# Ledger of designs, part 380: VH-VL binders against q0atu2

Target 1, 119 residues: q0atu2
Amino acid sequence: MLDKKARIRTSREYRNVFEKGKRLSGRFLIIYYVENALDNNRFGFITNKKIGMAVIRNRIKRQLRAIVREYQGQVKNKHDIVLVARAGIGKSSFEGMEKDYIAIMKKAGLFARNANKID
Below, E stands for the ipSAE of ESMFold2; O stands for the ipSAE of OpenDDE; V2 stands for 0.75 times the mean of E and O plus 0.25 times the DockQ between their complexes.

## First folded at step 20 (VH-VL; framework fv_dusigitumab)

Design hh47 (at its last look DockQ between E and O 0.73; V2 from the best seeds 0.78)
Fold by OpenDDE, look of step 20:
Structure hh47 (fold): chain C 119 residues (1-119), chain A 122 residues (1-122), chain B 111 residues (1-111)
Amino acid sequence: as target 1 above (119 residues)
Amino acid sequence: QVQLVQSGAEVKKPGASVKVSCKASGYTFTSYDINWVRQATGQGLEWMGWMNPDSGDTGYAQKFQGRVTMTRNTSISTAYMELSSLRSEDTAVYYCARDSGYDSGEFYFDYWGQGTTVTVSS
Amino acid sequence: QSVLTQPPSVSAAPGQKVTISCSGSSSNIGANYVSWYQQLPGTAPKLLIYDNNKRPSGIPDRFSGSKSGTSATLGITGLQTGDEADYYCGTWDTSLSAGYVFGGGTKLTVL
């Protein structure tokens, strides 16, 4: 699990990201991202009913959290980032989801300049 | 089976705009980003930017910011690159290329168009 | 001028081995997979190597790629006359201006 400090937790925080942030779409994910006034990054996760049953949504959310956690150290600091699962994500493998995340984050320029190799 | 077919050669005056098309076939057009790369005569490859055909999202090289526009028509699986305020330095062969970044998490161009020669001369 | 540095030219006789170097930085080669492209005279570039060392279908195994630190290398064994072309390395750059970057290109001449 992500550290409590690394989580977007309030509706207000989510709203701020959606209203002021930038949006990029990947194959399975949409990310909204905006700079924050903190020294750390915060992540939010959204899975809607279009993804599937609650069991599926929860699985996807866990997988996304795992991915974010794995690459958390590579992300540029001072960002609030919300991941929105797209409808097709349920058919994706974990690896596919991971690759999509990496690609979209790179396109967003959110990985650190001196980041280590990302597989 | 994957093919990218680009529009024909263009001759433009300085200050004009050029719009090159790239028609994709043999795969799901909206599943892969289209990149544009140009090459001046006798010079190397220069990346211009990427366009997501599904969302329309784009990312341009800083050099072309404000001057390039990448769009798409999903109904005909066609990507477009428009370059405005043309200069003699923009004379080059322009390529569209499919990006497999979403498949690998790393960016590489696995299929290329045949190229479109754009000549800017007074 | 190019973000990635390649030797402008290399040459060798048929049957020999050549290597083409590609030097970058921690924000590009150091952080991302490298791809190589072959461009025969008068043609569009062709993907030769991706993910540092993987070959697309149709690319013979005499083409190889490797990466170490902030540098990458393309190897060509059993050089053939048909290998005479320009070769470009490329990768993503994670700097403030994220984008794809190419090397300056290397002209391979088969003697």
Scores: ipSAE 0.865, ipTM 0.941, lowest interface PAE 0.6, mean pLDDT 94
Fold by ESMFold2, look of step 20:
Structure hh47 (fold): chain C 119 residues (1-119), chain A 122 residues (1-122), chain B 111 residues (1-111)
Amino acid sequence: as target 1 above (119 residues)
Amino acid sequence: QVQLVQSGAEVKKPGASVKVSCKASGYTFTSYDINWVRQATGQGLEWMGWMNPDSGDTGYAQKFQGRVTMTRNTSISTAYMELSSLRSEDTAVYYCARDSGYDSGEFYFDYWGQGTTVTVSS
Amino acid sequence: QSVLTQPPSVSAAPGQKVTISCSGSSSNIGANYVSWYQQLPGTAPKLLIYDNNKRPSGIPDRFSGSKSGTSATLGITGLQTGDEADYYCGTWDTSLSAGYVFGGGTKLTVL
């Protein structure tokens, strides 16, 4: 699980990312991202009802948190980043979500120079 | 078979713009990003940017920011690259290429268009 | 200069082996898989190697790739006159100027 200070927690914090941030779409994910005034990154996760029932949405949310945790050491600091699951994500495997995340994060320019993977 | 077929050669004067098209066939156009790469005569390959045909999202190499626009028309499976404020140094062959990023998380260009020669001269 | 460094040219006789190097940095080759492209005279580039060492369908096994640290190598054995081309390495660069980068190209002559 992500550290408490690495989470976007309030509606106001989410709204700031959606209103002020940039947006990039992959096959299964959309990311919204904006620079923050902190010295760390924060992540938020949205799984809406079109994806499926609550148990399915919660599983996808847990999988996305695991992916973010795996790669968080590569992410350029001082960003608030919201991952929005697209309706088609239910047909993706964990590996498919992971590849999609890597691709859109690279294209967004959100990996730091000399970044390495956190175990 | 996957094909990318580009528009024909262009001759332009400095200060004009050019718009090159790239028609895709043999795959689901919206499932893969299109990149643009140019090559001046006798020179190497130079990456210009990527475009997501599903969303219309783009990312441009810094060198071309402010002069390049990459778009698409999904109903005819066609990508476009427009380069404005042309200079003689923009004389090159311009390629479109399909990227693999969403399949692997690693980028490579598995299919290329035949190239479009753009000549900029007085 | 290109972000990735390749020798400008290499040459060898038919039937011989040649290798082409590609040197980069921790933000490109060190962080990402490498691909190789062949450009025959007057034609568009063609993918030869992806994911460091994999061959797409139709590419014979006499073409090989490897990566170590921040360097990559393309190997061509059983050299044929039809292999005369320019060869480019390419990869994503994960730095603050993120984008795709190519090597400067290597002209292979077969004589």
Scores: ipSAE 0.723, ipTM 0.889, lowest interface PAE 1.2, mean pLDDT 91
ESMFold2 (binder alone), look of step 20: mean pLDDT 93; pTM 0.951

Design hh48 (at its last look DockQ between E and O 0.53; V2 from the best seeds 0.75)
Fold by OpenDDE, look of step 20:
Structure hh48 (fold): chain C 119 residues (1-119), chain A 122 residues (1-122), chain B 111 residues (1-111)
Amino acid sequence: as target 1 above (119 residues)
Amino acid sequence: QVQLVQSGAEVKKPGASVKVSCKASGYTFTSYDINWVRQATGQGLEWMGWMNPDSGDTGYAQKFQGRVTMTRNTSISTAYMELSSLRSEDTAVYYCARDSGYDSGEFYFDYWGQGTTVTVSS
Amino acid sequence: QSVLTQPPSVSAAPGQKVTISCSGSSSNIGANYVSWYQQLPGTAPKLLIYDNNKRPSGIPDRFSGSKSGTSATLGITGLQTGDEADYYCGTWDSSLSGGYVFGGGTKLTVL
């Protein structure tokens, strides 16, 4: 799991990201991102009913958290980032999600200089 | 078979705009970003930017910010690159290229258009 | 001028091996996978190598790629006359807003 300090937890925090942040879409994910006043990044996750049943949504959320955790150290600091799962993500493999995440984050300019995909 | 077919050669005056098209086929158009790369005569390749055909999101090289616009028409699987305020230095062959970023998490251009020659001269 | 540095030209006789270097920085080659493109005279570039060392379908195994640190290398063995072309390295640059960057290109002449 992500550390508590690395999580977006309140509705207010989510609203701030959606209202003030930038949006980028990938194949399976949409990210909203905005700079924060902290020294660390915070991540939020949105999985809606379009993805599927609760068991599927929970699986997807768990997988996304794992992906974010894996690359957390490569993300530029001082950002709030919300990942929104797109409807088609349920048909994607973990690897597919991971690659999509990496691509989006790179295009958003959110990966640090030392960022690299898992080989 | 994946194909990118670009529009024909263009001749423009300085200060004018040019819009090059790139029609994609053989794959799901909205699943892959389209990039534009140009090459001046006798020079190297220069990346201009990317466009997500699904969302319309774009990312432009700083050099072309404010002067380039990348769009798409999903109904005909066609990407467009418009460059305004043309200068003689913009004379080049312009390529559209598909990247495999969403497939691999890395960016490389696996399919290219045949190129469109744009000549800017007074 | 180019973010990635390549030798302007290389040459060798048929059957020989050549290598083309590509030098970058920690924000591009150091952080991302390198791809190589072959551009025959008067044609569009063609993907030759991706992910540092992988060949797309149709690319013979006499073409190889490698990466170490902030540098990449394209290797061509069994050089053929048909290999005479310009070769470009490219990769994503993670600095600032990000973007793709190319090397200056290397003209390969088959003697």
Scores: ipSAE 0.852, ipTM 0.938, lowest interface PAE 0.6, mean pLDDT 94
Fold by ESMFold2, look of step 20:
Structure hh48 (fold): chain C 119 residues (1-119), chain A 122 residues (1-122), chain B 111 residues (1-111)
Amino acid sequence: as target 1 above (119 residues)
Amino acid sequence: QVQLVQSGAEVKKPGASVKVSCKASGYTFTSYDINWVRQATGQGLEWMGWMNPDSGDTGYAQKFQGRVTMTRNTSISTAYMELSSLRSEDTAVYYCARDSGYDSGEFYFDYWGQGTTVTVSS
Amino acid sequence: QSVLTQPPSVSAAPGQKVTISCSGSSSNIGANYVSWYQQLPGTAPKLLIYDNNKRPSGIPDRFSGSKSGTSATLGITGLQTGDEADYYCGTWDSSLSGGYVFGGGTKLTVL
C-alpha cells in the first residue's frame, strides 16, 4: 500500500495533473505528470469502463499500485503522477505492465534518485 | 525477419535541412520506439533521440533540441528524422534503431537500419 | 568526451582472450543494464550483449559480458580475424531528463 501522503486524493488534484501536466504513452499505460510543491511524490490511478467490468478494473489498479510501490524509491521527488490504463491493458501480464511502467518512467526522466549530472 | 531500410545518401549545403526515412517490416511498427543514432567519420556513436510510433511522443538529446524533429507515418510503417540548420560537423552516417524498452524495461537496440550518409559541404 | 569511457584500442593474437572495459557513473551503468554492440568495418552496429550478460540468438558464447558497480566488461575468447571491429558499450543515463549514452568505442585488432 502507498502511504496516504503519496496518494492523489481529490478530483481537483487529478484535474491539476491532467490540465497542467505532461503526457507520455507506452503500450499499456499513459502517464500524466507535473511538478508539485510538496517534499514528496503522489500517485493516482485511472481505469475507465472501456477496460472491463469493475472486478477487472480493480485488479488492474491493485497491480499498478504494487508496481508503483516497488519502484517508488527510484522516482524523482516533487511530482504528481497519474497512471491511466489503456484499453489493451487487460491482455497484458503483470510483468508486461511492470516493464511498460519502467520504460515510460525512464523516458519521462522520472527515474532519477540521485542529484543532477555529477560529471 | 525484422528489417529497417533507410533512404539513400544525401548531399546538402550548410543551413539546409535533411530528412532521412526508415521503413520498418517484420514486426508491429507501433509496438516499439525508433531511435536515431549518428556517427561522424572517425568518431563513435551518438544518440539523437527516441520516437514512439504509436503516440508520436519524442525525447531528444539536449545537443539536438531545436534542430531535430522525429516523426512517422504509421500507414507505411516509416519513421523520419529531420535535422535543420545543417553545419559541416553534421556530416555523418545516420542510423535508425529499434529499442527494446517496452519488452524489457531496459534499453538496447536490437535491430538497426543500414545507415544513411549525409554530407554537408560548402 | 563520451559519457562512458572505453580504451581506444585492444589487440591480441588469434585464439587468445581480450577484455574491453566500460566505465560510467551511478546515473548510467550504476542504475541501468548495459549492452554491447559490434560494428564491423562498413556496416551498421549489431547487438552483441544485452541486459549486462545475455547474448541474442546467433551470438556465440565466446562473447560474454559482466557488470560491477559503475563498470562493465566485454570478454571475447578464441579470437578470430573476423572479430576485428569497433565495440561500443551503451546504457540509459538517468541524469537530467534522461537519454541513451554510448562509450567512445574500442578498436579490436587481431594480430
Scores: ipSAE 0.802, ipTM 0.909, lowest interface PAE 1.0, mean pLDDT 91
ESMFold2 (binder alone), look of step 20: mean pLDDT 94; pTM 0.957

Design hh49 (at its last look DockQ between E and O 0.68; V2 from the best seeds 0.79)
Fold by OpenDDE, look of step 20:
Structure hh49 (fold): chain C 119 residues (1-119), chain A 122 residues (1-122), chain B 111 residues (1-111)
Amino acid sequence: as target 1 above (119 residues)
Amino acid sequence: QVQLVQSGAEVKKPGASVKVSCKASGYTFTSYDINWVRQATGQGLEWMGWMNPDSGDTGYAQKFQGRVTMTRNTSISTAYMELSSLRSEDTAVYYCARDSGYDSGEFYFDYWGQGTTVTVSS
Amino acid sequence: QSVLTQPPSVSAAPGQKVTISCSGSSSNIGANYVSWYQQLPGTAPKLLIYDNNKRPSGIPDRFSGSKSGTSATLGITGLQTGDEADYYCGTWDSSLSTGYVFGGGTKLTVL
């Protein structure tokens, strides 16, 4: 699981990302991202009722956390990033989510310049 | 049968703007990004940017920042690329291309329009 | 001038094998899958190879792609006259100037 310091936890922190950050949409995800004043990245996760029942939402959130954790070392530092699950994500595979995340993050230019290949 | 059909050739004066269209068919238009690539006569391919037809999000090559605008009309599955402040150096064939790298988290263009010749001359 | 470097031209006789190199950096080829495009004279580019070594349907297996480090290679065996075309490598660049980048292109002449 993501370290506590790597998590966006407060409403204020989320609000800051939404208000000041940039937005990019993928097939299954929307990301909001903004630079922070920290030495580490922080991630937030949002799933709403459009995704499905609570069990589904929780599953999706766990999967997204797993994806973020796996590629955390590839992300440029000093960013707050919020992942918002889109309605169609419930029908996607884990791999599909992963590829969507990678694509969006690449579009956002959030992967490290000298990052290794991400499959 | 995926197809991208682009608008016809354009002749413009320097300083003018050109808007090229790209009509997609044979697939769900909003499911794939549209990229624009141009090629000057006798030169190589030059990537201009991407556009997400679903969200309208765009990403432009730095060279074209402030001068290019990529849009779409989802109701008619058509993407547009507008280039302003045209220069003679903008004379080229402009291609729209579908990005199908989504499945791998990568980027590649599996279907291309036939190209639109844009000539900029005084 | 191009971010990815290709030889400007290669040539070979029919039936022979030819390779086209594509050299990049850690921020592009080193970090992303490479695609290859064939452009016959007077036509739009055509996807030839994607994800380093995968062929779209309709592309014969005499076309192959490989990647190692920051370089990629397109291989063409059993060269045919119809293979005479320009070939471009391309990939995503994950540097600060994020975007897709092409090689300068290679003109393949079938002797």
Scores: ipSAE 0.860, ipTM 0.939, lowest interface PAE 0.7, mean pLDDT 94
Fold by ESMFold2, look of step 20:
Structure hh49 (fold): chain C 119 residues (1-119), chain A 122 residues (1-122), chain B 111 residues (1-111)
Amino acid sequence: as target 1 above (119 residues)
Amino acid sequence: QVQLVQSGAEVKKPGASVKVSCKASGYTFTSYDINWVRQATGQGLEWMGWMNPDSGDTGYAQKFQGRVTMTRNTSISTAYMELSSLRSEDTAVYYCARDSGYDSGEFYFDYWGQGTTVTVSS
Amino acid sequence: QSVLTQPPSVSAAPGQKVTISCSGSSSNIGANYVSWYQQLPGTAPKLLIYDNNKRPSGIPDRFSGSKSGTSATLGITGLQTGDEADYYCGTWDSSLSTGYVFGGGTKLTVL
């Protein structure tokens, strides 16, 4: 479970990541990321209507939050990271989303040493 | 079934550029990243970078930053690697390889092109 | 740059066994799964082992892999003349200069 300090909350915070951050795309996800001035990471999640109806979008957000929670201890600190769900994500499995997240986070250089699932 | 077929050998002078092509078949080209790996005669494998053919995103090994460009043309399922400001030490066999990342979250190269020999001599 | 250390060569007689080591660090082998590639003379590398110890279809179980800490090992039993090749370990490196890294390669001679 992400605590409130680990959430990107305001429109300004989201805009900062999109405008100043780097972008990297996987099969189901796009991540935007930028270094922040905090001692911790913050995560944001975006789904849009072309993904599907609200029930589907909310399920996807819940699954992505669970994935981020699983690996949060492996993420290099001091980053704001926004996960944007791509249109095809509704056809993926939880495992498919998880593998995609791991791959793009490694390619972005955002995982630290021992970058495996938190347990 | 999966095939990566590369362009033919190149001979270049120092200071020139080379562009190697890698045509994919037998799978969905945009679903897997293409990596480039080179090998000088009698030497080991040297990773150069990855390219996502769907997005065009790339990540280059630091040694090649500023000299390498990896691109694609999705309509013909072809990846490209261009290396500029060539030197004699760039003489090598250049391979394209498909990476596993999006299937597994772990990186390995399950299919390789046949290699393209690039010779840089004056 | 060989971030991962392998012995330059190993040899053994037909029918014997051989082990090839691959030594890395916490940012590569310690954090990521290891793969092994076989390169027969004059050919492109071929995937031999992935995910530390798994074999692709068509690779016989004479080939095995393992990982412990920051080291990985390729084992080959029942050596055949056709096993003469260069063998490379490879993995992702999550250090300051993130990317894929290979070992320097090990030449296997079957005598």
Scores: ipSAE 0.790, ipTM 0.911, lowest interface PAE 1.0, mean pLDDT 91
ESMFold2 (binder alone), look of step 20: mean pLDDT 93; pTM 0.951

Design hh5 (at its last look DockQ between E and O 0.64; V2 from the best seeds 0.78)
Fold by ESMFold2, look of step 20:
Structure hh5 (fold): chain C 119 residues (1-119), chain A 122 residues (1-122), chain B 111 residues (1-111)
Amino acid sequence: as target 1 above (119 residues)
Amino acid sequence: QVQLVQSGAEVKKPGASVKVSCKASGYTFTSYDINWVRQATGQGLEWMGWMNPDSGDTGYAQKFQGRVTMTRNTSISTAYMELSSLRSEDTAVYYCARDSGYDSGAFYFDYWGQGTTVTVSS
Amino acid sequence: QSVLTQPPSVSAAPGQKVTISCSGSSSNIGADYVSWYQQLPGTAPKLLIYDNNKRPSGIPDRFSGSKSGTSATLGITGLQTGDEADYYCGTWDSSLSAGYVFGGGTKLTVL
């Protein structure tokens, strides 16, 4: 994530989302989300060592950031959203992660206007 | 082959509750969400909500919030829908259906149970 | 009224073509994929079309789907008496109370 305004930065910010937020699980991801008092969304990303070596975890984080960036304009504003990678995510494709993200974001009610790639 | 097999018909009095089961086979039960859809006699399909069998997460249509509970037992690959405080308007056929969301990012119901008739009468 | 609007009925002779419309809004059909379901009398619904225009395995190509703007259309050619059924469109709606929505259904009679 390049824009610091759109990133969850501190441990206290992460803890607020985990303690106060709702959670939904997909196949590869868990999202935690809570309304914030800002004028924008913020995103956080968690990968732990059970997922794999650092090169695997870094690849997954980059892929998730790219997915979030692609759909950022569709996300309802004023939310802090933490994406937690599940242990099996290392076996997924980029497209699998993307579809998982879309599905759980829709089910969470976080998309204001869904993307339609085949209109 | 994917199959969803539901419990048998039920007759209930107003104010009671009903719990319908949906046993899945032919696929990994925890990999797909189960949705519940009902249909009153001569009427259209009405979506009630979704349930993730892996996590137990649910999302309910606003109309049913507070009266519906969707659960599962993963050991026997079975989903459940319980509707409480029944009234005559709840008389319907209740379907479970598997949703495609994690395969596609778009939601559609590719496999359906045979339906369970619930009659609410005095 | 349902969130998605369908004509309540359509009819045509065997061998003919019909179309069934489904009208929605920018928060549903305008933003997401449309599916169609066939419900034969006394049976559960069956997926007929997904992703606007795709057929599941086993659905013949005389069933077709299309989408334009906030409207979707199911086309059925070469009508057979076995096509007499109720037909429902469905899609995800991303409005305030996000969830799945169906059209009100269209009864097809093959005369």
Scores: ipSAE 0.806, ipTM 0.912, lowest interface PAE 0.9, mean pLDDT 91
Fold by OpenDDE, look of step 20:
Structure hh5 (fold): chain C 119 residues (1-119), chain A 122 residues (1-122), chain B 111 residues (1-111)
Amino acid sequence: as target 1 above (119 residues)
Amino acid sequence: QVQLVQSGAEVKKPGASVKVSCKASGYTFTSYDINWVRQATGQGLEWMGWMNPDSGDTGYAQKFQGRVTMTRNTSISTAYMELSSLRSEDTAVYYCARDSGYDSGAFYFDYWGQGTTVTVSS
Amino acid sequence: QSVLTQPPSVSAAPGQKVTISCSGSSSNIGADYVSWYQQLPGTAPKLLIYDNNKRPSGIPDRFSGSKSGTSATLGITGLQTGDEADYYCGTWDSSLSAGYVFGGGTKLTVL
């Protein structure tokens, strides 16, 4: 799991991202991202009932956390990033989610200059 | 089967705006980003930006920030690229292209429109 | 001027092999998949290679792509007269101004 310092944990922190951040939509994900005053990135995850039952939502959340962890080192620092799962994500493969995340993060310009593609 | 059909040639004066259309068919329009690429006569390809037909989100090359607007009409599966404050240097063939890099998390353009010639001259 | 650097031209006789290089940096070729496009005279570009080395349907196997570090290479074997065209590499650049970038293009002449 993500380190505590790498997690958005409070409602206030989430609200800040939604109000001040930028929004980009992928096929399965919507990301909200904003610069923070820290030296590290923080990630938040939102799944709602449109995705499915609690078991499914929890699975999706775990998968998204895994994806974020895998590419965490490639993300530009000093950002709060909230991932919102779209309704269709429940039918997506892990790889599909991963590619969607990668694409949307690239569009957002959130990957570091020295980032290396994971083949 | 996948086709991108662009609007016809345009002749504009400096300072004017041009809006090129790109009608998509043969696939789900909202499932793939549309990119715009231009090519001046005898020159190379130049990427202008991307547009997500589902959300309407866009990303423009820095060179065109403030002058380009990419939009879409989902009801007719048509993407639009409008370039304002035209200059002679904007004379080029403009292409729309479908981005199919989603499967790899990459970006590449598998289908292209036939191109639209835009001539800017006084 | 182009972010990705290609040789301006290459030439070879029919049946021979040619390679077209594409050099970039850690923020583009070094960080993302490379695609290649063929542009026949007077036509729109055509996807030739994607994901470094994959061919779309309809592209013969005499076209190949490879990537190493911050460079990519397009290979064409069994050169045919119909291969005379401009070839462009392209990839996503993850610099501060994220976006797609093309090479300057390479004119392939079949002698």
Scores: ipSAE 0.860, ipTM 0.940, lowest interface PAE 0.7, mean pLDDT 94
ESMFold2 (binder alone), look of step 20: mean pLDDT 93; pTM 0.951

